Miniprotein binders against q9bqp7. Designs and how they scored, part 50

Target 1, 240 residues: q9bqp7
Amino acid sequence: VPQNWFPIFNPERSDKPNASDPSVPLKIPLQRNVIPSVTRVLQQTMTKQQVFLLERWKQRMILELGEDGFKEYTSNVFLQGKRFHEALESILSPQETLKERDENLLKSGYIESVQHILKDVSGVRALESAVQHETLNYIGLLDCVAEYQGKLCVIDWKTSEKPKPFIQSTFDNPLQVVAYMGAMNHDTNYSFQVQCGLIVVAYKDGSPAHPHFMDAELCSQYWTKWLLRLEEYTEKKKNQ

## First folded at step 24 (miniprotein)

Design wn13
Fold by OpenDDE base, fold request of step 25:
Structure wn13 (fold): chain B 240 residues (1-240), chain A 103 residues (1-103)
Amino acid sequence: as target 1 above (240 residues)
Amino acid sequence: SERIKRLEELAKEILRLVEELRKITDDPYVLKLLDYAELLAQFALDAAKRGDLEEAEQMLKWAIEYLEWAVEEVKKLGVSPEEIERLIRKLEEAIRELEELLK
C-alpha cells in the first residue's frame, strides 16, 4: 500500500462538459521544471529484470544489424513514433487551426492502423497538453483527451512492430495513462475530470490497431501501482 | 574494498556526466538515453555497495555505452561544441578507469 495515498479522481469535479468547454482543444505547454515527468519516474523505476531483457534484446539486434545499424534502427523507430503523434494531432485538431497538413505525415501504416479507432473518437478536449500534479509533485505531457465510444478518456497512442493484443503486453503504458489522469483531475488548468483511459497500439503494416480500454476500476488499480512507483522514485532521489 | 570504492566512484562520475549533459540538451531522444544511463549507473552504484562486483561492472559498461550514445546524438545536434569536448574527455577517462577495473 502506498504510504502517501492520494485519490485518482477529484470529487469536486464533474465528468459533465461545462457549457464553457472551449471548442478548441487545450494545449498547455510543458514547462521545464525540477519536477520529474511521468516518463522519467517510470524509466528511473524500471526493474533489473526489465533492464536485462532490454539489453538481451539489444544484443540480438546488434548481431543482426551491427552496432551502427541498431542505432539507426532505434533512431528511426523514435522518429516514426514522433511523426505518428504529429499526424494524429493534426487529424484531431479543428480544421480552422490546421496549418497546411503535411500530406506526407498522413501516409503511414500507423495512420491506416488507427482509422477504425478514430471513427469512435469525438469531443476532443486536449491535445499534446501538459498536466501537473502539485501535491504528488510530477508532470506529464498527455497525447489526447477525447470521448471514445461516448466515454471521456485520456488516450495514449503507441506504435509497435509486434502485436500487443493484451493490456499486459503494453508494459508501463497503463501506469502512464493513469498518472496523466490523476494529474489532470487535480490540475487547476482543467475544469473537467476523466475516469477512463485508452491505450491504442498502432501497427506499421496498417493492420487494425488494438484498443485497450481502461474503466474507472482498472484505472484505480493501476493508480495504486503508479503511486508505488512514484514513492520508489522519491526514495531513490533522497538516497543520492 | 579498494575495487568497490573505485567502482562506486566511477558510478558517481557517470551520474555527474549524465547531469551535465542534461543541462545542455532538451532533445527528447537524448534525454531518454540519459535517463537509461542514469538508471544503469545507479544500479551499478547499488551493486558496488552490496559487494556484487560482477553486476556493478556489467551495469557500468552498459551505462557508459548509453552515455557515449547520448554524447554522439548531442554532437549531431551541434549543441555547445566546447562543452561536449570537455564531456568527451571525461567520458574517455571513465572508460579507461573501467578498463583498468576489468583487468
Scores: ipSAE 0.796, ipTM 0.909, lowest interface PAE 0.6, mean pLDDT 91
Fold by OpenDDE base, fold request of step 25:
Structure wn13 (fold): chain B 240 residues (1-240), chain A 103 residues (1-103)
Amino acid sequence: as target 1 above (240 residues)
Amino acid sequence: SERIKRLEELAKEILRLVEELRKITDDPYVLKLLDYAELLAQFALDAAKRGDLEEAEQMLKWAIEYLEWAVEEVKKLGVSPEEIERLIRKLEEAIRELEELLK
């Protein structure tokens, strides 16, 4: 059980969109500060077993690709992810903010992969927007807040070369989503709260993306796990 | 053990180098590499404190590899050539220290 319990949901906020919500999605810039990001917390609290698995994977990849080839592969994976997020931001942004759609960004297997999910996405409230949890002292950059099949969700877009049909195969992504939810729900820059999460796994080959919907109950379960990771991080940093 | 102490100090040095690099870049890819190097260096430090020399050495080796990778990426970004050169020299010293400890 977390020592410093904090609720994921804010009872003072309504789930109902205020009629005054601007038609333009929120885009709060991430400020560089000493506050740890969600991604940093998760990475710094990886287990030794996870590290050993990653390093074994790395060694196998180096045997296949060479050292430079592995570095290039890793860089390309990162770049592809970045471009995918940029393309999604462009797609989900209002038309007036559409800079000249780099048509090249839209011509990806990942974008093709998510088309069926995008049909169920509406009511975009935030895109690439920073969240801060002042009490728990962490920050993050969420990909999207929108309605998915009529439910307001924090949406996290992921790229994969391998099928991930189960939420359990998404590693720490559920923790990331609920961390963003909890921060947003208590961030004064946001007038609303979110009770659901969505992880979308897009595939390079254009095969249909897998949506992993997280209801309020599942979010609450992962929130407890997130709090434990945050406490572990905090304790680790006090001892440094 | 003198060896334990040296491993601990090397781990601390790597942690310092990570923090120095983090100050000169905000590139998300580099920061990811640095965060992983930090994790590995911390595991090395903890292992050394426990007297697990094998784990400490392995974790240090990996930490240095990722730190080198981060430095290479920062160089490609063209960020503060002078500061990077200083950090490279310190990293080279750390590598030499590790090589000596592995002998």
Scores: ipSAE 0.797, ipTM 0.908, lowest interface PAE 0.6, mean pLDDT 91
Fold by ESMFold2, fold request of step 25:
Order: C-alpha cells, then structure tokens, then sequence
Structure wn13 (fold): chain B 240 residues (1-240), chain A 103 residues (1-103)
C-alpha cells in the first residue's frame, strides 16, 4: 500500500484528442533535469538477489565468449534494440513518407516479427515522446501512443534478446507502461489520456511477436505497484 | 573497524566517479553501465555498514568492473580526453585500494 497514492487516470480528459482531424504524432523533447526517469527508478530498485543472478549469468557468458567477446555481444544487442526502436518510429511516422527510408534499418528479424501487430495499429498520437509527472516527480520517454485493435494504448516495444546486465524483469515491463501512462495523463503537454497498455515482445528470427494487452483495470493494479517502486526509490535516495 | 571505514570510503569514491563521468556524456549505453556501477557501489556501502566485509568487497569488485567498462566506452566517444585521463587515474587508485583491502 503506497503512502502517497495518486490516480492513474484523469477524469477531465478523453481517450480521444480534442482536435477534429488527426495531426502529426507528438514528439515532446526530453528536458535535461534532475528528477528521475522511469527506467532509472526501476533499475535502482532491483533486489540484491536479481543482481547476483545477473552477475552469475555474466560470468558464464565471459567464460564462453571471453571478456571482449562478451562486451561486443552486449553492445550489439543494445544497438539492435536501438535500431529496432528507430525503425518503428520511422515506419509509424507520416513525415518519413517525405524522405527515403533506410532500407537496412527496416531489414531485421525484429521488424518482421511485429508486422502482424503493425497491421492492427492506427491513429498514432505520439512517438518517442517525453512525459512528466510533476506531482510525483518522475519523467519518461514513451515509445508510442496509438490505437491497437481499436483501443488507444501506450505501446512499449521490446526485443526478446536483451543484454543481461541491463535486463528489466518481465514483471517490470508493465510497471514501465503504467508509469508512462500516469505521467502522460497528467502532463500539460498532452490534451488527451490513455487507459490501456500494450507490450510487444519481438523476436530476432522474425517469429510472430507476442503482444500483451493491458486494460484499464490491469493498468490500475500495476499502477499501485509502480507507486511502491517509486516510494522505494525515493526512500533509498533520501538516505544518501 | 578501520577496514569497514575503508570499504565505505571506497564505495563513496566510486559513487563520486560515477557522477563525474555522467557530467562528461549523456550516451545511453554509458549511462546504463554507470547506473549499474552505482547500484553495486550502493550495495557495497550498505554491506560495509552492516559489517559484511565479504559482500562489500564483492560488490565493489563488480562496481569497479562496470566503471572500467563505462570508461572504455567513453574513450570510444572521443569526448573530453583530458578529463577522462584524470578519471582513469582516480579509477586506478580505487583499484589499488581494493587490492590492498583484499590482502
């Protein structure tokens, strides 16, 4: 039970923008500031047990690949994730139709993996856009806000092959989504709100991605867990 | 004991180095390595305060490894080479202190 409860939804907002016509997706720039990001909060509240498990996995990989091989592996996985997000932003941005798309950016198993999901995505409202929760004092950079099968969602794109030192547990993926959602719903840069979430896990070999849909009730349940993690982070930094 | 105090001060020095390196770059890969080094140094500090010397030493060893990795990545970026050399010397001092504590 969080001590500083705050609602995830804003009753003064609709899940439909005020504008009569769709506009170019929002891309709010991330301001450099001192308040913590969603991903930093989640990373800094990892348990000691999670850290020991990850370090054991790292040691096994170093024994197999060598130290330089492991660092190269980790760097490549990080780069593939970055390219995946860049490709999705390009695919979903209407302004990219005015420029030549990078053919190599679009040629990956991860992009093939999500094709069946993209067929159900429409009405893109935001791409790679900053969110801020002024009351709770956290920021984030969400991947996408769009309709999925008729429901407006905060969509988070994940690659299935992540570097273990940076791995975010599958339990944390829903927390990230709802943290972005709650921030966006109370951020004055946005005129609408979102009540659903979607986590899409893509595969390097192109196998069909696994979508995980989160309705408003499920989002509210995870929001409570996010508030607890944020409190844990705040207490941890207060004692430093 | 004096050994506990030395481990605490080493953990705090690692945390200071992490912050200095954050001022040099905003590269997301480097920042993720630094976040992990920070977490491990914080666990080391907590372990030292509890008197768990073995855990503190292990956490410090891992924190230093991530900090070394982060420095290597910053060198590839080619930013602030004089500041990076200063931080490398401080990191080498931290490594020597840990090696002395492990004796």
Amino acid sequence: as target 1 above (240 residues)
Amino acid sequence: SERIKRLEELAKEILRLVEELRKITDDPYVLKLLDYAELLAQFALDAAKRGDLEEAEQMLKWAIEYLEWAVEEVKKLGVSPEEIERLIRKLEEAIRELEELLK
Scores: ipSAE 0.760, ipTM 0.899, lowest interface PAE 0.9, mean pLDDT 86
Fold by ESMFold2, look of step 24:
Structure wn13 (fold): chain B 240 residues (1-240), chain A 103 residues (1-103)
Amino acid sequence: as target 1 above (240 residues)
Amino acid sequence: SERIKRLEELAKEILRLVEELRKITDDPYVLKLLDYAELLAQFALDAAKRGDLEEAEQMLKWAIEYLEWAVEEVKKLGVSPEEIERLIRKLEEAIRELEELLK
């Protein structure tokens, strides 16, 4: 249990999203600043055991691909993820038509993989939008806030070359989602609150993506784990 | 011992180089490599303070590899070439220091 517990939901904010006339999704710009990002907190609180396992995997890959081959492989995986997020932002933007989209972005196994999920996504409220938790002092860039099967979610899109049918196999992804959720719920740039999360794992071969839905109770459980990681990060930097 | 202190100073120098490279670019791939180099250098510093020389040396080897990788990526971006060459010279000095410590 964290020493300084803080609620994931804002008691001053309505559970119901603000009703308004048609509008574009929010896209709050991310600005470079001194407070830590969600991904930096999670990365900097990796255990030594995780580091040793990753380096052992890296050495096996270098044995197979060579050092330059491994670096190219790693760069390509990063670019695939970036292009996937760009494509999804384009697809989900209400200002773009089919003819305004880059057709090469749409020609991806990952995009094919998520098509059945996208049919259940509506009411997009934010895309690639910065969030800041004003009390706990961390930032993030969330992928999407939209309704999934009628529930407003923070949605995180992930690429994988292998199927991941279980939420725990997505490593720290549940912590990212709840960290973004907590930040958005306490960010004055947003007038609404989100209580659910969704992690969508898309596959390179176009196989049907796996959605991992997180209801409010599951989000609260992961929120506690996020607070522990944030606390660990803070203590680590205090002692530097 | 003198060796422990040299490993501590090397880890601190790697951390300084990471921060200097962060000032040159906001490229997310480079920043990802730098974050990992930072973590490894911090583990090396902690290991040196505990007197675990083998762990400190291993963590420093890995940190330097990621920092070299980050420098290669920044060179591809074409930003601040004079500052990159300065950082390369400092990194080469750090590599020579590690090689002396491994003897």
Scores: ipSAE 0.765, ipTM 0.899, lowest interface PAE 0.8, mean pLDDT 85
Fold by OpenDDE base, look of step 24:
Structure wn13 (fold): chain B 240 residues (1-240), chain A 103 residues (1-103)
Amino acid sequence: as target 1 above (240 residues)
Amino acid sequence: SERIKRLEELAKEILRLVEELRKITDDPYVLKLLDYAELLAQFALDAAKRGDLEEAEQMLKWAIEYLEWAVEEVKKLGVSPEEIERLIRKLEEAIRELEELLK
């Protein structure tokens, strides 16, 4: 049990989005501060076993690609991910705020992959927006808050070259999603609450993306795990 | 032992270098590499304190590799060339120290 328990959901906020569909999604800038990001917390609390598995994977990839080839591969994966997020932000943004859509950003296998998911996405409330949990003292940048199949979700978009049909194969992504949910639900910049999460794994070859829906119960389970990771991080930093 | 102390000092130096690089860049990819280097250096420090020299050395080796990679990526971004050169010199010193410890 976490020592510093805090609820993921805010009982003071209505689950019903106030009827004013904000015509424009929120985009709160991430402020640079000493507050750790969700991604930093998760990375700094990886286990030795996880590290050994990653280094073994790296070694195998280097044997296949060479050292420079591996660096190029990882850089390209990161760049493709970034471009994918930029394309999604452009797609999900209202037409009036659409900067000239770089048509080249829309011509990707990843965008093709998510088309069937985008059909079920509506009511976009936030895009690339910062969240802060003041009490638990962490920050994050969430990809999207929107309705998926009529349920308001924090949506996290991921790119993969390999199929990830199971949520368990998404590693710490469920923790990231619930961390954003918990922060948003208690961030004063947001007037609404989110009870669901969605991880979408897009594929480079344009094959249909895998949606991993997280209901309120599953979110609560991962929230407990997130709190434990945050406590571990906090303890680690006190001992440094 | 003297070897344990030197490994601890080297781990602390790597941690300092990571913090210095974080001051000169906000690139998310570089920050990811730096966070991983920090994690590895911290594991090395903890291993050294426990007297597990083999684990400490392995973790330091990996930490340095990721720190070198981070430096290369920062160079590509064209960020603070003078400061990067200073950090490279310190990193080279750290590499030499590790090589000496592995003998």
Scores: ipSAE 0.788, ipTM 0.906, lowest interface PAE 0.6, mean pLDDT 91

Design wn13
Fold by ESMFold2, fold request of step 25:
Structure wn13 (fold): chain B 240 residues (1-240), chain A 103 residues (1-103)
Amino acid sequence: as target 1 above (240 residues)
Amino acid sequence: SERIKRLEELAKEILRLVEELRKITDDPYVLKLLDYAELLAQFALDAAKRGDLEEAEQMLKWAIEYLEWAVEEVKKLGVSPEEIERLIRKLEEAIRELEELLK
């Protein structure tokens, strides 16, 4: 159990939009600071077993592709993920659209994979927006805040290759969502809060993406697990 | 005991090189590689403190591989070439130290 409980939701905030809310989604710039990001906390608290599994997978890939081929493969996977997020930002906010970039951004199996999800997404409030938890001292860059099937969600987009295993566990994906949610709900740059989450797993071959909805109760359960990971990170860095 | 001390000092050197390289670039891919190098060097420190020399050496080998990979990626960016060459020389010294420890 965490040493310091802190609530994920802020009772002083409403999740209902005001009539005066801006029509353009929020995009708070990521500020350069020394506090850790959500993804850094999760990465730095990986177990040794997870690291050994990653290295075993790397060795198998190097046997297949060669060392240079593996590095190129890994670089391309990273780039495809980056372009996927850029494409989704462009799709959900036409104000930032460039014609040539839209064509290049829209050409992927991942974008085809999420089409059925996107038709249920509306009321976009934030895209690629920084969040900071003042009290717990962590920062993040959330992908999207929008309504999914009428529920306002923190939405996280993930890519998956069918023939290859995930490097990170599905367990960490919910932790990332609730960490962003808790930070946003306690960040003075935001005037509203969110109580639900959505993880969307998109597939390279265009197969229908899998949505994983998280209601407020489930988010609260994962929030406790996030607090434990953040505590573990803090203890590790305290003695270094 | 002397090998433990050398492994600890090598891990600390790797951590310092990670921080120096973070000052060179904000590129997200490079930063991801550096995060792995950092984690592995920290595991190596922990293993050395427990006297697990085999684990410490393996973790340092992997940490150095990620750091080499990160340097390659920074070179592709074309930023701060004089600083990159200085870091490469320090990394080559770290590699030679690890090779001596593996004997």
Scores: ipSAE 0.752, ipTM 0.893, lowest interface PAE 1.0, mean pLDDT 85

Design wn15
Fold by OpenDDE base, fold request of step 25:
Structure wn15 (fold): chain B 240 residues (1-240), chain A 103 residues (1-103)
Amino acid sequence: as target 1 above (240 residues)
Amino acid sequence: SERIKRLEELAKEILRLVEELRKITDDPYVLYLLDRAELLAQFALDAAKRGDLEEAEQMLKWAIEYLEWAVEEVKKLGVSPEEIERLERELEEAKRKLEELRK
């Protein structure tokens, strides 16, 4: 049990989105701060065993691709992710904010992959928006808050070259989603609450993306795991 | 052991370099590299404290590799050329120290 327990859901917030459909999704900029990001917390709390496996994989890839080839591969993974998020932001943004859509961003296999998911996405409330949990002292940048199949969700978009048909195959992504939910639900910049999460795994080849829906119960289970990771991070930083 | 102390000091130096680089960039890829370097340096520090010198050295080697990549990427971003040159020198010194400890 976490020592510093905090609820994922805010009892003071209505589960009903206030009727004013904001004509424009929220986009709160991430401020540079000493406050750790969700990503940082997750990266810093990886186990030694996980790190060894990753480094062994890296060494094998370097033997296969060369050092420069592996650097390029890794850089391209990040670049492809960035471009995918930019394309999704452009798609999900109101038409009035449609700057000249870089048509090249829309021609990706990843965008093709998510088309069937996008049909079920509506009521976009936030895009690429910062969240802060003041009490638990962490920040994050969430990809999207929208309705998926009529349920308001924190949506996290992921790129993959390998099929991830099960939520367990998404590693720490469920923790990231619930961390964003918990922060958003207690961030004063947001007037509404989210109870569900959605991880969407998009594929480079354009094959149908896998949606991993997280109900309130599953979110609560992962929230406990997130709190433990956050405590571990906090303890590590006190000992530095 | 003097060797343990030197490994601990080197790990702390790498952690310092990570924090300096973190102040000058918000690039997600660079931050990823820095997070890996930091985690590995922390594991090295813990290994050194336990007297596991082989693990400490291996972790420091990997941490330095990630720092090298981070510096290269920050350089490509055009961030603070003068500061990058300083960091490159400090990183090269850290590499030298590690090589001396392996011997």
Scores: ipSAE 0.812, ipTM 0.916, lowest interface PAE 0.6, mean pLDDT 91
Fold by ESMFold2, fold request of step 25:
Structure wn15 (fold): chain B 240 residues (1-240), chain A 103 residues (1-103)
Amino acid sequence: as target 1 above (240 residues)
Amino acid sequence: SERIKRLEELAKEILRLVEELRKITDDPYVLYLLDRAELLAQFALDAAKRGDLEEAEQMLKWAIEYLEWAVEEVKKLGVSPEEIERLERELEEAKRKLEELRK
């Protein structure tokens, strides 16, 4: 049970679908500062058992690929993820600015994988946009805020390789979504709020992506878990 | 007990190096490596305080490996070569201290 409760939803804020510019999603720049990010909080509050499992998996991969081969594999995973996110930002933002820049960025199995999901996405309100929870003192960079099947969602895009586990695949995907949601709902840079989440897992081979929808009640359950992780992080940093 | 203090000091040195590298770049791949090194160094510090010397040494070995990996990646970015060269020398010193403790 969190010591300092704070609500995920803001009753003083409406869900009005309104942007300053009809075709310009918000993109608040992320700033370098001492305020912890969502991903740093989650990474620094992993259990020792989780870390041992990941190190064991790493050793198996090194046995198969060699040490340099594993480093190259890991580098490529990050590059593919970066390109996937860049492509999605291009696809979902005004066409003349980003899509014309890099046609090869748009060619991937991951982009093929999400096509059926993108058909249900509309009303894009934010892309690759910073969020800050001033009261709870954390920041994040959310992937997308848009309607999915008529519901305004914080959307998180994930890549996965079917034959092998993706090393960036985390136990904490729902916690990331709700942390971004809670920050956005209380961030003065945003005039609206979001009550639903969506995690989209895309596959390298182009197989149909899996959407994982989170309604408001499920988001509230994960919000409690996020608050506990944030408290754990804060306690660890006080003792340093 | 002197071995415990040396392991604690080494873990704190690793944590400082992580923070200095974090100031140099926002690259998500480098930041991932640094986050791993930081957590492992913190586990090593906790283990040393409990007297779990073998665990502390193993955690520090893994943390140093992630830091060496991070330095390699920062070099590819070509940023702050004077600072990264200094940090690399300090990391090599930390690695030598750990190998001395394992003898």
Scores: ipSAE 0.750, ipTM 0.892, lowest interface PAE 0.9, mean pLDDT 85
Fold by ESMFold2, fold request of step 25:
Structure wn15 (fold): chain B 240 residues (1-240), chain A 103 residues (1-103)
Amino acid sequence: as target 1 above (240 residues)
Amino acid sequence: SERIKRLEELAKEILRLVEELRKITDDPYVLYLLDRAELLAQFALDAAKRGDLEEAEQMLKWAIEYLEWAVEEVKKLGVSPEEIERLERELEEAKRKLEELRK
C-alpha cells in the first residue's frame, strides 16, 4: 500500500560476476549529505509502544547496574559490535595476510560464533560499502556482499548477548537488508545486483551463529514494508 | 493553550540541539543516543499538539536525559569543546524550562 512504489530489482543488471570488475571488494566511502540513512529512517519510525518497552527495560537495567553501570554496559555493547565488524572486514579481505591482522580482533566469542557461516561465504564483492538510492533519497553502509552457499547475498552481521537481545535490531533487521539491496541495485557505483539477503546473528559466548536467509520473494515482501517506513519518515520530516 | 505552545517550543529546541550535535561528530555511539533523543522529542511534539501534556512532559524528560548522556560522551571524545560547552548551557536552560512547566 506504499504511495511511491519503486522496484527493488533493476532489470538492466545481472547478478553474474563481471570479468572487468576489480578483484578487491568494493568499499565506496560514505559521504556526509542531507539525505537520511537506512538506520536513521528505521530508528525514527519506531512505534511509541516499542519506545515505551525500551524505556522500561532501560529502567530495569539501571535498577540492576546503577546509572553509570548501565551507561558502561551500553558503551561496551557498541565497542564489541565495532570490533566484530572490524574483524569480519579484515577476515573477508582477500589481500590481507594472517600475520598482518590484529590478533585481538580475531579472538572473540562473536568470531568463533560465525566460523561455520564463514566457511560457506565466498566471492566477496563489497565490504563496508556505501549505497545510495538517488530516486528514493536514502543512503546506507552495507556490511558485506558475497556468496552464501552459492547465492549472492547482501549480508548483515549482528551481535547478540545472551539472554538479552537488542529489541529494535530483531524487528528491523530484514528491512535494513532489503533497503541496502534496493539502493545497491540502483546505485551507479555498482555494476551488478543482488536478489538475496542474509542476516547472521552472532553470540558472545561463541555458540553457533544463526543464519537467516532471505530469497528474492521474501526480499520483495520486506521491500514493501521498507517503502512504508521510508514513506512514514518522509511525511514526518515534511511536517517539521 | 499557552502550556501546549511552550511544550511545542521546547520540543523543537531539543530537536535543534540534536542536529547541532550531529554536526560535531559521526561517532556511532553518540549518534545512537541522539537518535533516541530525537524520536522522544518528536513524540513529545506530537503529544503536545494533541493536548496530551503529561505524555509530552515525560517524553521531553527522557529526550533531555539522552541528550545529556550524548553530551557526556562527546566531551570524552575531546572534539569541539567550546561548541559542546555552549550546547551544554542551552541544554541546561531547556531542562530548567521543562522543570518550570511541571509545576
Scores: ipSAE 0.740, ipTM 0.889, lowest interface PAE 0.9, mean pLDDT 86
Fold by OpenDDE base, fold request of step 25:
Structure wn15 (fold): chain B 240 residues (1-240), chain A 103 residues (1-103)
Amino acid sequence: as target 1 above (240 residues)
Amino acid sequence: SERIKRLEELAKEILRLVEELRKITDDPYVLYLLDRAELLAQFALDAAKRGDLEEAEQMLKWAIEYLEWAVEEVKKLGVSPEEIERLERELEEAKRKLEELRK
C-alpha cells in the first residue's frame, strides 16, 4: 500500500464537459523544472532484473548489428515515434487542417495502422499538453485527451514492430496513462476530469493497431502501482 | 577498501556528468540515454557499497556507454563544441579510471 495515498479522480470535478469547453484542444507547454517527469520516474524505478535483461538484449543486438547499427536502430525507433506523434497531432488538430500537412508524415505504416481507431476518436480536448500534479510533485506531457467510442480518455500512442495484443505486453505504458490522468484531474489548468485510459499500439507494417481500453476500475488498480513507483523514486532521490 | 571507494567515486562522477548533460538538452532520446546511465550508475554505487565489485564495474561500463552515446547525440544537435570537448575529456577520464580499477 502506498504511504502517501492520493486519489486518481477529483471529486470536485464533474465528468460532464461544461458546454463552454473551447472547441480548440488545450496545448499547455511543458516547463523545464526540477520536478520529475512521469517518464523519468518510470525509467529510474526499473528493477535491477529488468535493467539486466535489457542490457543483455542490447549486447546481443550489438553482436548482430554492430555498435553503430544498434545506435542507428535505437535512434530510428525514437525518430519513428516522434514522427508518428507529429502526424497524429496534425490529424487531430483543427488548426492544422488549414496548414499544408507534410504528406510524407501521413504515408507511414503507423498512420495506416491507426486509421480504424481514429474513426472512433472524437471531441479532442487536449493534444501534446503538459500536466502537473502539485501535491505528488510530478509532471508529464500527455499525447491526447479525446472521446474514444463516446468515452473521454487519456490516449497514449505507441509504436511497435511486434504485436502487443495484451495490455500486459505494454509494460509501464498503463502506469504512464494513469499518471497523466491523475495529474490532469488535479491540474488547475484543466476544468474537467478523465476516468478512462486508452493505449493504442500502432504497427510499422500498417496492420490494424491494438487498442487497450482502461476503464475506471483498471485505472484505479494501475494508479496504486504508479504511486508505489513514485514513492520509490522519491526515496531514491532523498538518498542521493 | 580503496577499490570500493574508487568505484563509489566513479559512480558519483558519472551521476554528475548525467546532471550536466540534462542541463544542455531536452531531447527525449538523449534523456532516455541519460536515464539509463543514471540508473546504472546508481546500481553501481549500491553494488560498491555492498562489496560487489564485479557488479559495480559492469554497471559502470554500461553507464559510460550510454553517456558516450548521449554525448554523440548532443554533438549532432549543435551544442557548444567547447562544452562537448570538455564532456568527452571527462568521459575518457572516467573510462580510464574504470579500466585501472579492473586490473
Scores: ipSAE 0.818, ipTM 0.917, lowest interface PAE 0.6, mean pLDDT 92
Fold by ESMFold2, look of step 24:
Structure wn15 (fold): chain B 240 residues (1-240), chain A 103 residues (1-103)
Amino acid sequence: as target 1 above (240 residues)
Amino acid sequence: SERIKRLEELAKEILRLVEELRKITDDPYVLYLLDRAELLAQFALDAAKRGDLEEAEQMLKWAIEYLEWAVEEVKKLGVSPEEIERLERELEEAKRKLEELRK
């Protein structure tokens, strides 16, 4: 259990929309900051065994593709993820210019994969927006806040190629969502809060994406695990 | 011992190089490589403090490989070429120090 527990939800804040809410999704700019990001905390608190598994996988890929081939493969994975997030922001945002002229951005298997999920998404309130937890001192860039099937969610979009090593990263996906949720719920740039999460795993071949819905109870359970990871990170940095 | 001290100093040098390179760019691909190098250098420092010198050397070898990869990627971005050349020389010196520890 965490030594310094903090609630994920803010009792001083409503989860109900009001008539004065902006019609354009919030996009709080991410500033370069000395406090750690969610992704950095999770990456820096991996176990030694997880790191050995990753290095073994890397060596196997290098044997198959060559060193330069593996570097190119890795670069392409990052490019595809970047393009996917850009396309989703474009699709979900009210836009007046350039959206229809970038056919390469909108034509991918990943975008096809999420079409059935997007039909259930409405009331978009934030896109690619910075969050900061003032008390716990961490920052993040959340993908989307919107209603999914009538529930206001922090939504995280993931791409997946289907190698077996990705099974071990499933543990951290819920932690990322709840960390963004907790930060948003205590960030003065936001006037509302969210109590649910959604992880959407999209596939390169266009196969239907898999949604993982997280209700408030499940979010609270993962929040405890996130606090432990954040605590571990803080302790390691104090001693180094 | 002397060998523990040298491995600790090398791990701290790698961590310093990671932070200098992190100041040059916010490119997510480069930052991923730097995060891997940082974690491995931290594991190496912990292993050296426990006296596990074989593990510390292996972790530093992996950290240097990620840092070399990150330097290659930053060079493709074309930002701060003079600073990148300096960091590349310092990284090559760190690599020589590790090679001396392995003999």
Scores: ipSAE 0.748, ipTM 0.893, lowest interface PAE 0.9, mean pLDDT 85

